# Ledger of designs, part 341: VH-VL binders against q9h9l3

Target 1, 176 residues: q9h9l3
Amino acid sequence: PRKMVAIDCEMVGTGPKGHVSSLARCSIVNYNGDVLYDEYILPPCHIVDYRTRWSGIRKQHMVNATPFKIARGQILKILTGKIVVGHAIHNDFKALQYFHPKSLTRDTSHIPPLNRKADCPENATMSLKHLTKKLLNRDIQVGKSGHSSVEDAQATMELYKLVEVEWEEHLARNPP

## First folded at step 17 (VH-VL)

Design EE2 (framework fv_unasnemab)
Fold by ESMFold2-Fast, scan of step 17:
Structure EE2 (fold): chain C 176 residues (1-176), chain A 122 residues (1-122), chain B 107 residues (1-107)
Amino acid sequence: as target 1 above (176 residues)
Amino acid sequence: EVQLVESGGGLVQPGRSLRLSCTASGFIFDYHYMDWVRQAPGKGLEWVAEIRNKFNSHTTYYADSVKGRFTISRDDSKSIVYLQMNSLRTEDTALYYCARDEFDSGYYFDYWGKGTTVTVSS
Amino acid sequence: DIQMTQSPSSVSASVGDRVTITCRASQGISTYLNWYQQKPGKAPKLLIYDASDLQSGVPSRFSGSGSGTDFTLTISSLQPEDFASYFCQQANSYPRTFGGGTKVEME
């Protein structure tokens, strides 16, 4: 079905010692990789650790960032009723404080046929970077200035499309 | 409620220029692709141009019949999309619609304005 | 450029009839096809998007089907307000192209 989007979120550290992961950026792309949403998001709590090496987020990005409550509403309007593809997507849903139906969720870190195509153990949890290099011959998350959630969401959608037919048939026969 | 209001149409001589505007309200304008579609008197629909949203670099696309003569642009701060029409020809005579392009499931024009009439004659 | 051929160009039908309109693309467009309704003096209105998805607020008597090159719009039981022109439109590639239209006349 074309009612399918891919999501990737970036988190910053809040709470004691920055150990709580709070949403600070979200990117959503459509089936073809066109960007539906890409905003910096202001957490309701004080940011202790920007985790910039991974998140790419710096203090200046927070100046005009969308408040969490508003961003969450916008994001959920896009996700509701659609198949949502992500990599280790439970982390994104946790940061959004959102429950998405399992029947409409696709996690590219837990798709055995995808690992098989990459010559990896079927039940191993492989990184997005590794699968993208193996299957799409593309390097993502390069450098030390942080990841691009747009790039990650686009790669995630392309990876899912490699196994979409096979995996949708499997899910129809083995509903979650 | 979503509204699109076109303006700027009129009667012009061949070879002249005209600028159409479409003012949008009721939605987050900078999140949507915007398109112009025209309809010659008594004829069918013809897609003219598209401008993508801020997340996709405001990339523009044109029908072959207008490429090089028309320019689509947008001002996200004012929620306006424009169509600059240069070197107008009699075959450009049409009702010009502004349309919102939704792209969450395929690509489709879910809202249209009432249109503005452009007549090119000597 | 992808050409969209609609058939028939016009059809006369009675209230309660099943009306079928077809649209053929000159090359494969997957499911990137939309259907619009236009009444005299009015702007077009979206009926169906992505080949088969019914737009919110559109009566369930309208349905779309097809993929690749051949697509169909069906009105299962024609109502008086359905007299109008209908246009298909491909959104697979640029330039976007419309079919020539089908005029559905009451009678």
Scores: ipSAE 0.858, ipTM 0.924, lowest interface PAE 0.6, mean pLDDT 93

Design EE20 (framework fv_unasnemab)
Fold by ESMFold2-Fast, scan of step 17:
Structure EE20 (fold): chain C 176 residues (1-176), chain A 122 residues (1-122), chain B 107 residues (1-107)
Amino acid sequence: as target 1 above (176 residues)
Amino acid sequence: EVQLVESGGGLVQPGRSLRLSCTASGFTFDYHYMDWVRQAPGKGLEWVAEIRNKLNSHTTYYADSVKGRFTISRDDSKSIVYLQMNSLRTEDTALYYCARDEFDSGYYFDYWGKGTTVTVSS
Amino acid sequence: DIQMTQSPSSVSASVGDRVTITCRASQGISTYLNWYQQKPGKAPKLLIYDASDLQSGVPSRFSGSGSGTDFTLTISSLQPEDFASYFCQQANSYPRTFGGGTKVEME
């Protein structure tokens, strides 16, 4: 019901030896997990390493992929003015070359109450896969054909909803 | 500007079929859920059916009063949403509105067509 | 199905009056409630969405509040163009359901 979305991006390797991470897919879901955006994105640089094991991206996905500049505009239109939830979300914003206000950003990799519910150290950075299994009793990122950014964004929103009331109260008292 | 234009209404006998169309323009049709809402003469609003977008598998939902008789569908290439109405009953008599369903911040009908009239009578 | 009970069914009011319309859901719907205005012979127009968000272009004299099962639409100072029917609608669950409507008419 809040003006809140969850995002997850997939990156491919560009630049020397494929060491640069470039945006190649982005998924955005609403509060209930409905998909608002899911596009393959063509990096402006030559793809050296598809990182398929993790990204799920293959050469075929690039054939009709949305160019980075156009995709970025579409994504920003959805994110602007909304609370954006992600896991290690700084990586997604970096790939988008975008700055989202900290007051409207929620990172499920840095929410102490969420780790506490999972019986993990409050200030540790836990993987999305681990938190989802522990708290939602669901396996994500299964197999060797790559991750689904839609699945990851949906899991991220569901995880945030587990601590939403408590964490929003905390942020109201302790604004970033 | 956003426009929704319904067509296909008319006078039909009970038990017959009728197909309504709603042609959309002025927005990215592919990204929106689409709904049909009806209003019987002098009565309130009744939600009839919804079809989600391709990203959400064109999933369909129906009011109990029409389930099994009505089918909602869409043609994204033509920006048209349809309502196929079978086994029509006198209680289906109403003005039928096509509505655009926004879904990124709640779910709500932000644009409506002017409606098309369906009269089921002998 | 979630039943939406809207009250009153009609209200007679004068320009400048504060008008309040209420809507009750038979079960919790969080903030998934919308308000629409309908004038005779016209299609409905969205006024408020997600319980309290004012739709762009709608005058600030309209406001919505509530969560869970109890919701209100308030018109702070009724204008001549506000004489119309008003409907609430829940979007929490399928089927989507509307309230019975409230007719705001001139005294």
Scores: ipSAE 0.704, ipTM 0.854, lowest interface PAE 0.9, mean pLDDT 93

Design EE21 (framework fv_unasnemab)
Fold by ESMFold2-Fast, scan of step 17:
Structure EE21 (fold): chain C 176 residues (1-176), chain A 122 residues (1-122), chain B 107 residues (1-107)
Amino acid sequence: as target 1 above (176 residues)
Amino acid sequence: EVQLVESGGGLVQPGRSLRLSCTASGFTFDYHYMDWVRQAPGKGLEWVAEIRNKFDSHTTYYADSVKGRFTISRDDSKSIVYLQMNSLRTEDTALYYCARDEFDSGYYFDYWGKGTTVTVSS
Amino acid sequence: DIQMTQSPSSVSASVGDRVTITCRASQGISTYLNWYQQKPGKAPKLLIYDASDLQSGVPSRFSGSGSGTDFTLTISSLQPEDFASYFCQQANSYPRTFGGGTKVEME
């Protein structure tokens, strides 16, 4: 399906004690896993905590990063009208300050057949790392230098493809 | 009916301070970025400062010429944006406009006030 | 900082003429360019945003084109009320910067 993309965002900590999550990188891949978008994004607020262990973001990445408003416009042009796949995707949409229609949203953290294939409880929220290891026999988010949003977006698309036919049929019978 | 009304301009000596206010009406103020743009007598437009909306945590941006001297702030409950100008210089002499930046696109100034005049002279 | 260079700085024209104003950015700004009109003693007025979108209430004789670094504002048939100064402005990055302006004067 050419009208489907997968997204993964990295956030840094802003605001008091670094508790606010602000967008600092976004990667979007197509159905085959080819990169359509991958940019470091400059938050409008002072970065208190780079969260480098998870985000992979360092001060150097911010030097020529795309300002949030501009990046948001570019990203929304790619997402609009497409089926968007993500893992715990509500966090990505919140960071983008964007509402995507539920009928066009696919969240791999809440697809019961996917959990079933991974020998996990159907109603549990499993991490992307765990599902990818169990179902694709691939290790992602390895090491202490942070995650790759490209790698995460690619894994997310591949996971969705495992249940795509079954899940699309389910959604056709049970519209969100 | 969108309206922006600037006030606080006047004649002031170099090194002194002045605070400009811009009172907004006719729209949901807390959703919009707000900007100050100035124009020296007979010259072109120069962007001075921006304060973003509540969704972008009211972050502020400044032109290099005013950074460290000017502070932009806002009171969303009163629909007012302020420009606090410290350590004024003769080159700060200009007509100061308040402008609204669209909250959805955030890329253009669709409404402007008529401006308030600041003259820095001895 | 992104420098915006406008040309010409002034142009003399007659009613009915086609007037073209250009704006060049020192680096790529995609379509994040706006055009403003300013009449003597008045605040600027938005004419065109996002390089080519006409602001509501602005006459169709005004049009904008371009992307990247080169942009054009065209007035297809100049009217008496169009004698004014015109400014481009980039909204791609901070600081926001304006072109030096183009004054459209009567011959």
Scores: ipSAE 0.000, ipTM 0.461, lowest interface PAE 18.8, mean pLDDT 87

Design EE22 (framework fv_unasnemab)
Fold by ESMFold2-Fast, scan of step 17:
Structure EE22 (fold): chain C 176 residues (1-176), chain A 122 residues (1-122), chain B 107 residues (1-107)
Amino acid sequence: as target 1 above (176 residues)
Amino acid sequence: EVQLVESGGGLVQPGRSLRLSCTASGFTFDYHYMDWVRQAPGKGLEWVAEIRNKFNDHTTYYADSVKGRFTISRDDSKSIVYLQMNSLRTEDTALYYCARDEFDSGYYFDYWGKGTTVTVSS
Amino acid sequence: DIQMTQSPSSVSASVGDRVTITCRASQGISTYLNWYQQKPGKAPKLLIYDASDLQSGVPSRFSGSGSGTDFTLTISSLQPEDFASYFCQQANSYPRTFGGGTKVEME
């Protein structure tokens, strides 16, 4: 079934010394990489650190950004009942303040066959950038102006599709 | 409640132009692909055109039978999708449906309007 | 363009019958196939999307199966409200194409 989407979120720093990660952008793509959702999101708390090198977020993106509560509702409506693919996806779910069922979650940072295809140790946590370069021969997260969550979500879906058949079979035999 | 209401149909002579409108309500219009599908009297369904959402650059696609003559467009601020039909032919005579294209799991038309009738005759 | 061949063109059936409609694509379309129901004078209604997913609110007697080029719509126990035309539609490639339709008529 193609009841499957990929997600990537960008977070900014809020709270004391900017140590709290708050949602500031979310991108969701379908199985073929078409964009279902891509919005800048206004955190309810004061932004202390835009973390622009990684997030790509700047003050201008917060102008007319969707308030967190509204964005969360829109995002959860898309994710509910679907297999959701992400890279280190627990960080995205934490920023969304959302619990997605483990049986419907796929984390490309913790799929041993994917690491094996990339000639990496099966239990190592490899970056999305490394896996994408090694397996898809594509450079993502280029430069110092931050990441594109659309690009990251699309790469994540393509990486999962490389191991989808074998990993779904593994999960059927070893339910999470 | 999701609603799609087509308008702009009528009787028109061959070679003339007509513009159809479809007004949407009850959902986040700018997040959805929108399509036009037609049905000639007593015949089956024929897909005519699609316009993608704002996240996919409002890219447009057309059936070969209408390519170069029809233009699909949208106004997200008004929740309206349009079909501009130029150089109309008698074989364009049909009931024209507006459809919402959901693409979260495959691609499918989950809501349809009641249609607007276009008759191309001398 | 991908051609969708639908069979039969019509079928006569009675309430309680199992009805099977088939659709064949001229080339592989994975699972990107949908089924629609149309009653006289009404707009089409989505029944099944992505080959086998039942649309919300559609009775469980409707089911879809298949992948690649061969697809089937099954009505396990025909009800009076099911006498209608049925259309398959591929969404794998542009242009989107529909099957010719199957009319399910009362015997």
Scores: ipSAE 0.844, ipTM 0.917, lowest interface PAE 0.6, mean pLDDT 93

Design EE23 (framework fv_unasnemab)
Fold by ESMFold2-Fast, scan of step 17:
Structure EE23 (fold): chain C 176 residues (1-176), chain A 122 residues (1-122), chain B 107 residues (1-107)
Amino acid sequence: as target 1 above (176 residues)
Amino acid sequence: EVQLVESGGGLVQPGRSLRLSCTASGFTFDYHYMDWVRQAPGKGLEWVAEIRNKFNNHTTYYADSVKGRFTISRDDSKSIVYLQMNSLRTEDTALYYCARDEFDSGYYFDYWGKGTTVTVSS
Amino acid sequence: DIQMTQSPSSVSASVGDRVTITCRASQGISTYLNWYQQKPGKAPKLLIYDASDLQSGVPSRFSGSGSGTDFTLTISSLQPEDFASYFCQQANSYPRTFGGGTKVEME
């Protein structure tokens, strides 16, 4: 089925000492990697730590950012009823304050055949950067200027497509 | 609700130009790919051109029959997509539809306007 | 360019009949195939996208199947409002191309 999208979110630090992770950017791509959604998102709480080295988010990105409540509604309309692919996707869903059905969720950090293709232990949690380099021969998350959630979402979809047939067959026999 | 309204059609002589407009409402226009599809009198559908959304750099694509003569463009602030038609030929005579291109599950035209008629005649 | 060959060009049918329309691509297009209905004097209407997904609001008597090069649109029990032209369209690659159309006429 092509009712499948990939998501990647960036979070900033809010709350005491910036320890709470709040959604500040979300990117969603379709099966072929075309971008359906990519917006900076304004958290409802004061940003204490932009975490720019990882998130790529700076104060300037917040000037015209979409308020969290509006962005959440837009994002959920895209995700509802679709297979959603992500890497360590529980962090994205937590930031969105959203529950997506496990039967329609695909987490590339927990797919044993994908780790096997990368010559990694099947039950280990491998980083997106490592799997992308090993299996797609592509460097992502380069440098100290922060990650591109578009790049991460695209890499995540391409990784899933490498194991899609065998993993969908596995899930059909072993529903979550 | 979603609406697409085409305008700018008319009668024009071969070799001249026309600009078609399609005004969209009822959805987040800058998030969608937009297409032009034409239909000659009594004939089938022919895809003409596409312009992608802001997240995909407004990339444009054209049918071979119109490459170099037609230009698709958009103004996201006004929710309008345009088709600039130059060096018109009699075989360009058709009803021109504007279509919204949904691409969340495959790529498909889920809404169409009523069309605007272009007649190229001496 | 991917050529879409649609068959038949026309078919005469009665209310209650099962009608089958086929579409063949000159190259593999996976499931990137859509079906549209067009009534005289009206704009086309999306019926089925991605080969087999029914558009919201379209009656369940319409169904699509196929992948690769061979695709089928089926109307299980033809109703009076179904007398129309039907077009397939590939969205696998540029340029996007349509089939020649099938006119479903009253017998």
Scores: ipSAE 0.855, ipTM 0.923, lowest interface PAE 0.6, mean pLDDT 93

Design EE24 (framework fv_unasnemab)
Fold by ESMFold2-Fast, scan of step 17:
Parts: sequence; structure tokens; C-alpha cells
Structure EE24 (fold): chain C 176 residues (1-176), chain A 122 residues (1-122), chain B 107 residues (1-107)
Amino acid sequence: as target 1 above (176 residues)
Amino acid sequence: EVQLVESGGGLVQPGRSLRLSCTASGFTFDYHYMDWVRQAPGKGLEWVAEIRNKFNEHTTYYADSVKGRFTISRDDSKSIVYLQMNSLRTEDTALYYCARDEFDSGYYFDYWGKGTTVTVSS
Amino acid sequence: DIQMTQSPSSVSASVGDRVTITCRASQGISTYLNWYQQKPGKAPKLLIYDASDLQSGVPSRFSGSGSGTDFTLTISSLQPEDFASYFCQQANSYPRTFGGGTKVEME
């Protein structure tokens, strides 16, 4: 069964000096990379720093964006009961103010076999951009206009699929 | 409560056109792929067409038997999916179902309407 | 196009019987296979998706198995409401294709 989705979120800066990361976009894709969800999300607090160079978010995207409370409900409905794949996914869950069971969480920034396939140290935290280039021969997060969370979620799912059989067998023998 | 209600069926002569509609309610319509599936009298099921959601560019797919004659489209603001049927043939005679395509775990038709009957006869 | 061969085309069974329906794909479809039940005069109802996942609200006596090209739907203890037609459907590629159906009739 393929009860597995991949997620990527974009955050903007709120709070003092824009140091708080608040959810401002979320993309979720299915096992084949088809997009289940992709919405701009309005934080409940004033946006101090759009972090546009990385987030790709601009003031115009906040017009008619889905309020955080509503978006969170929609997102959690999709994630509940599924294996959720992400890259440095703890940041996404923190922005969602959500706890997902560790047994159903897959973080492509912490999968030793994936780093090994990329000729990287097994316990290093490699960027999504680097792993995607090395293993999928594809450039993502190109330019200075910000990242696409759809593109990132799709790349994350494809990376996980490279080690899925091996890693699921490892997790079955060594439960988290 | 999820509901799909088909309409637009009827008796039509070969070579003519019909447009079927399926009005959806009870869910976020623009998030779902939508499909048409038909069933000829006393026969099995035949998939006809699919239209993807707004996040996947409303891409369309067709069965070989209808390609070039049928067009699937949708109006997300009204929660309606359409099937425009041109150059109808007697073998297009069938009950036409509208189905919701859930794609979070594989791809499957989890809700179906009651269908609308299309009879192509002289 | 992927052709789905379903067997048997019909089976006569009694309440309490174990019924097995088989579906074969002309090429590998991984687990992208669904099973539907259709009662006379009614729209089809989803039973099983992605080869083995039971749809919410469907009785546990229904189960699906298989991957690749060979798939099976099993009804472990047939009930009166289970006399119906059953269809498999592949969702691996376009066009989507259905099996020819299996009619489960009272013996």
C-alpha cells in the first residue's frame, strides 16, 4: 500500500526582528508526485520579513491566502495516518504546530543510505538541493526569486523512493 | 455528505451531440480529479475520461474509443464537471457515471453518482 | 493499453462460502489495482484500493492481495448482501481499464 505523501513548507519571519518562523505556504504531493495540496497561508501575526530569497513569498501572495487555522486543519486531514516524507521535516511540523508519529515520519536529511548513495558522509546533514543534483541529476531552487515548495516536495519524494525498500526494511528491524 | 448528481442524458440520433453535467457538493471540489465511467446495457464498466485538479493544470485524459469526439472540462467555481459528447455513435449508448478520483493513496473512485442515461438511436 | 482479465465471469455460491475472484494485468501495474462491487440497478461501490487497502465502512470479510500482474479479491464468509457483480480496475496508467466483471450468484 502507498499511504505515503511528501510535504514541504515555506516560512516567513514574524515576531521581534522577524526571528519567528511562521507557516506561509505548504505543498503536499502523493507517491507519484501529483499535487494534493498547495496553498499560500496567512500567518496570524504580522509578517516582518518575507524571506523572499528563500521562501519565494511576496506581499501579493498573502492577498486571499488561507488563514493559518483553516489551512492547518486541511493539511492535518491529509497527513493523519500516512507516512510523511520531508527534508528537515521537524521544521515543517514545528511551523504547523503539529506532532506526527515518529514511526510514520521519514526525514531525507537523516537517512544514512541516501547520503551513502550520494557519496556524502552518512551522518552529515546534506541540503535537498545537493542530494537532488547528485542522485536525480536535477537542479532545484535555481536563482534568487525563492524556492518552489511543490518542486521541493516532489524532489523529496523521488529521493526517498531511491532508498524506500532498504530503509523500510531497516526500520522494520530497528523500530524508532 | 459527498454528493455527485449527473444530468443531461437523453435520446439522441447518431452523429449528434450531448453535454453531460455532474454537480458536486459536500467536499472541496477543486482539490479532486474527476472522472466519467460508462456502462452499456447489460455490460461491464468502461472508463471514459478524467480531468485533474487545479494543482495539476486541469490535465485531461481519454479512452481511445472516445478520443477526438468527447471533451471533459470543469468549472471549479460552480463545482461542475462536464462531458461534451460529439459525433455520437450507437455504441456510445450507456449509463454515464460521474466519479470522484481520490489520489492520496493510489488512485481510486471513492464516490459515484447514480448516473445519467444516454441512448443513441435512430 | 493495459488489459485486465478477470475470472471467473460468474460463480454460484452459498452463504458462508469463501469466494475468490482473480484479476490479471497484461503488464506490471505495481499495486495500482482497485476492486468495486455493483448491485443490480445501483452505482458501483469501492471495496478495496491500492490492491489491499480496505475502504472505510467495508466489512472485514473482504480482502485484497497481489502486486505486479496477479491480484485476488477474497470474501471469507459470503453474506446475503454480497450477491453482486465485482470489478477490478487498474490505475497504473492511462487509459484506466476495468476487468470484465464477476457475477456472484446464489447457488
Scores: ipSAE 0.853, ipTM 0.921, lowest interface PAE 0.6, mean pLDDT 93

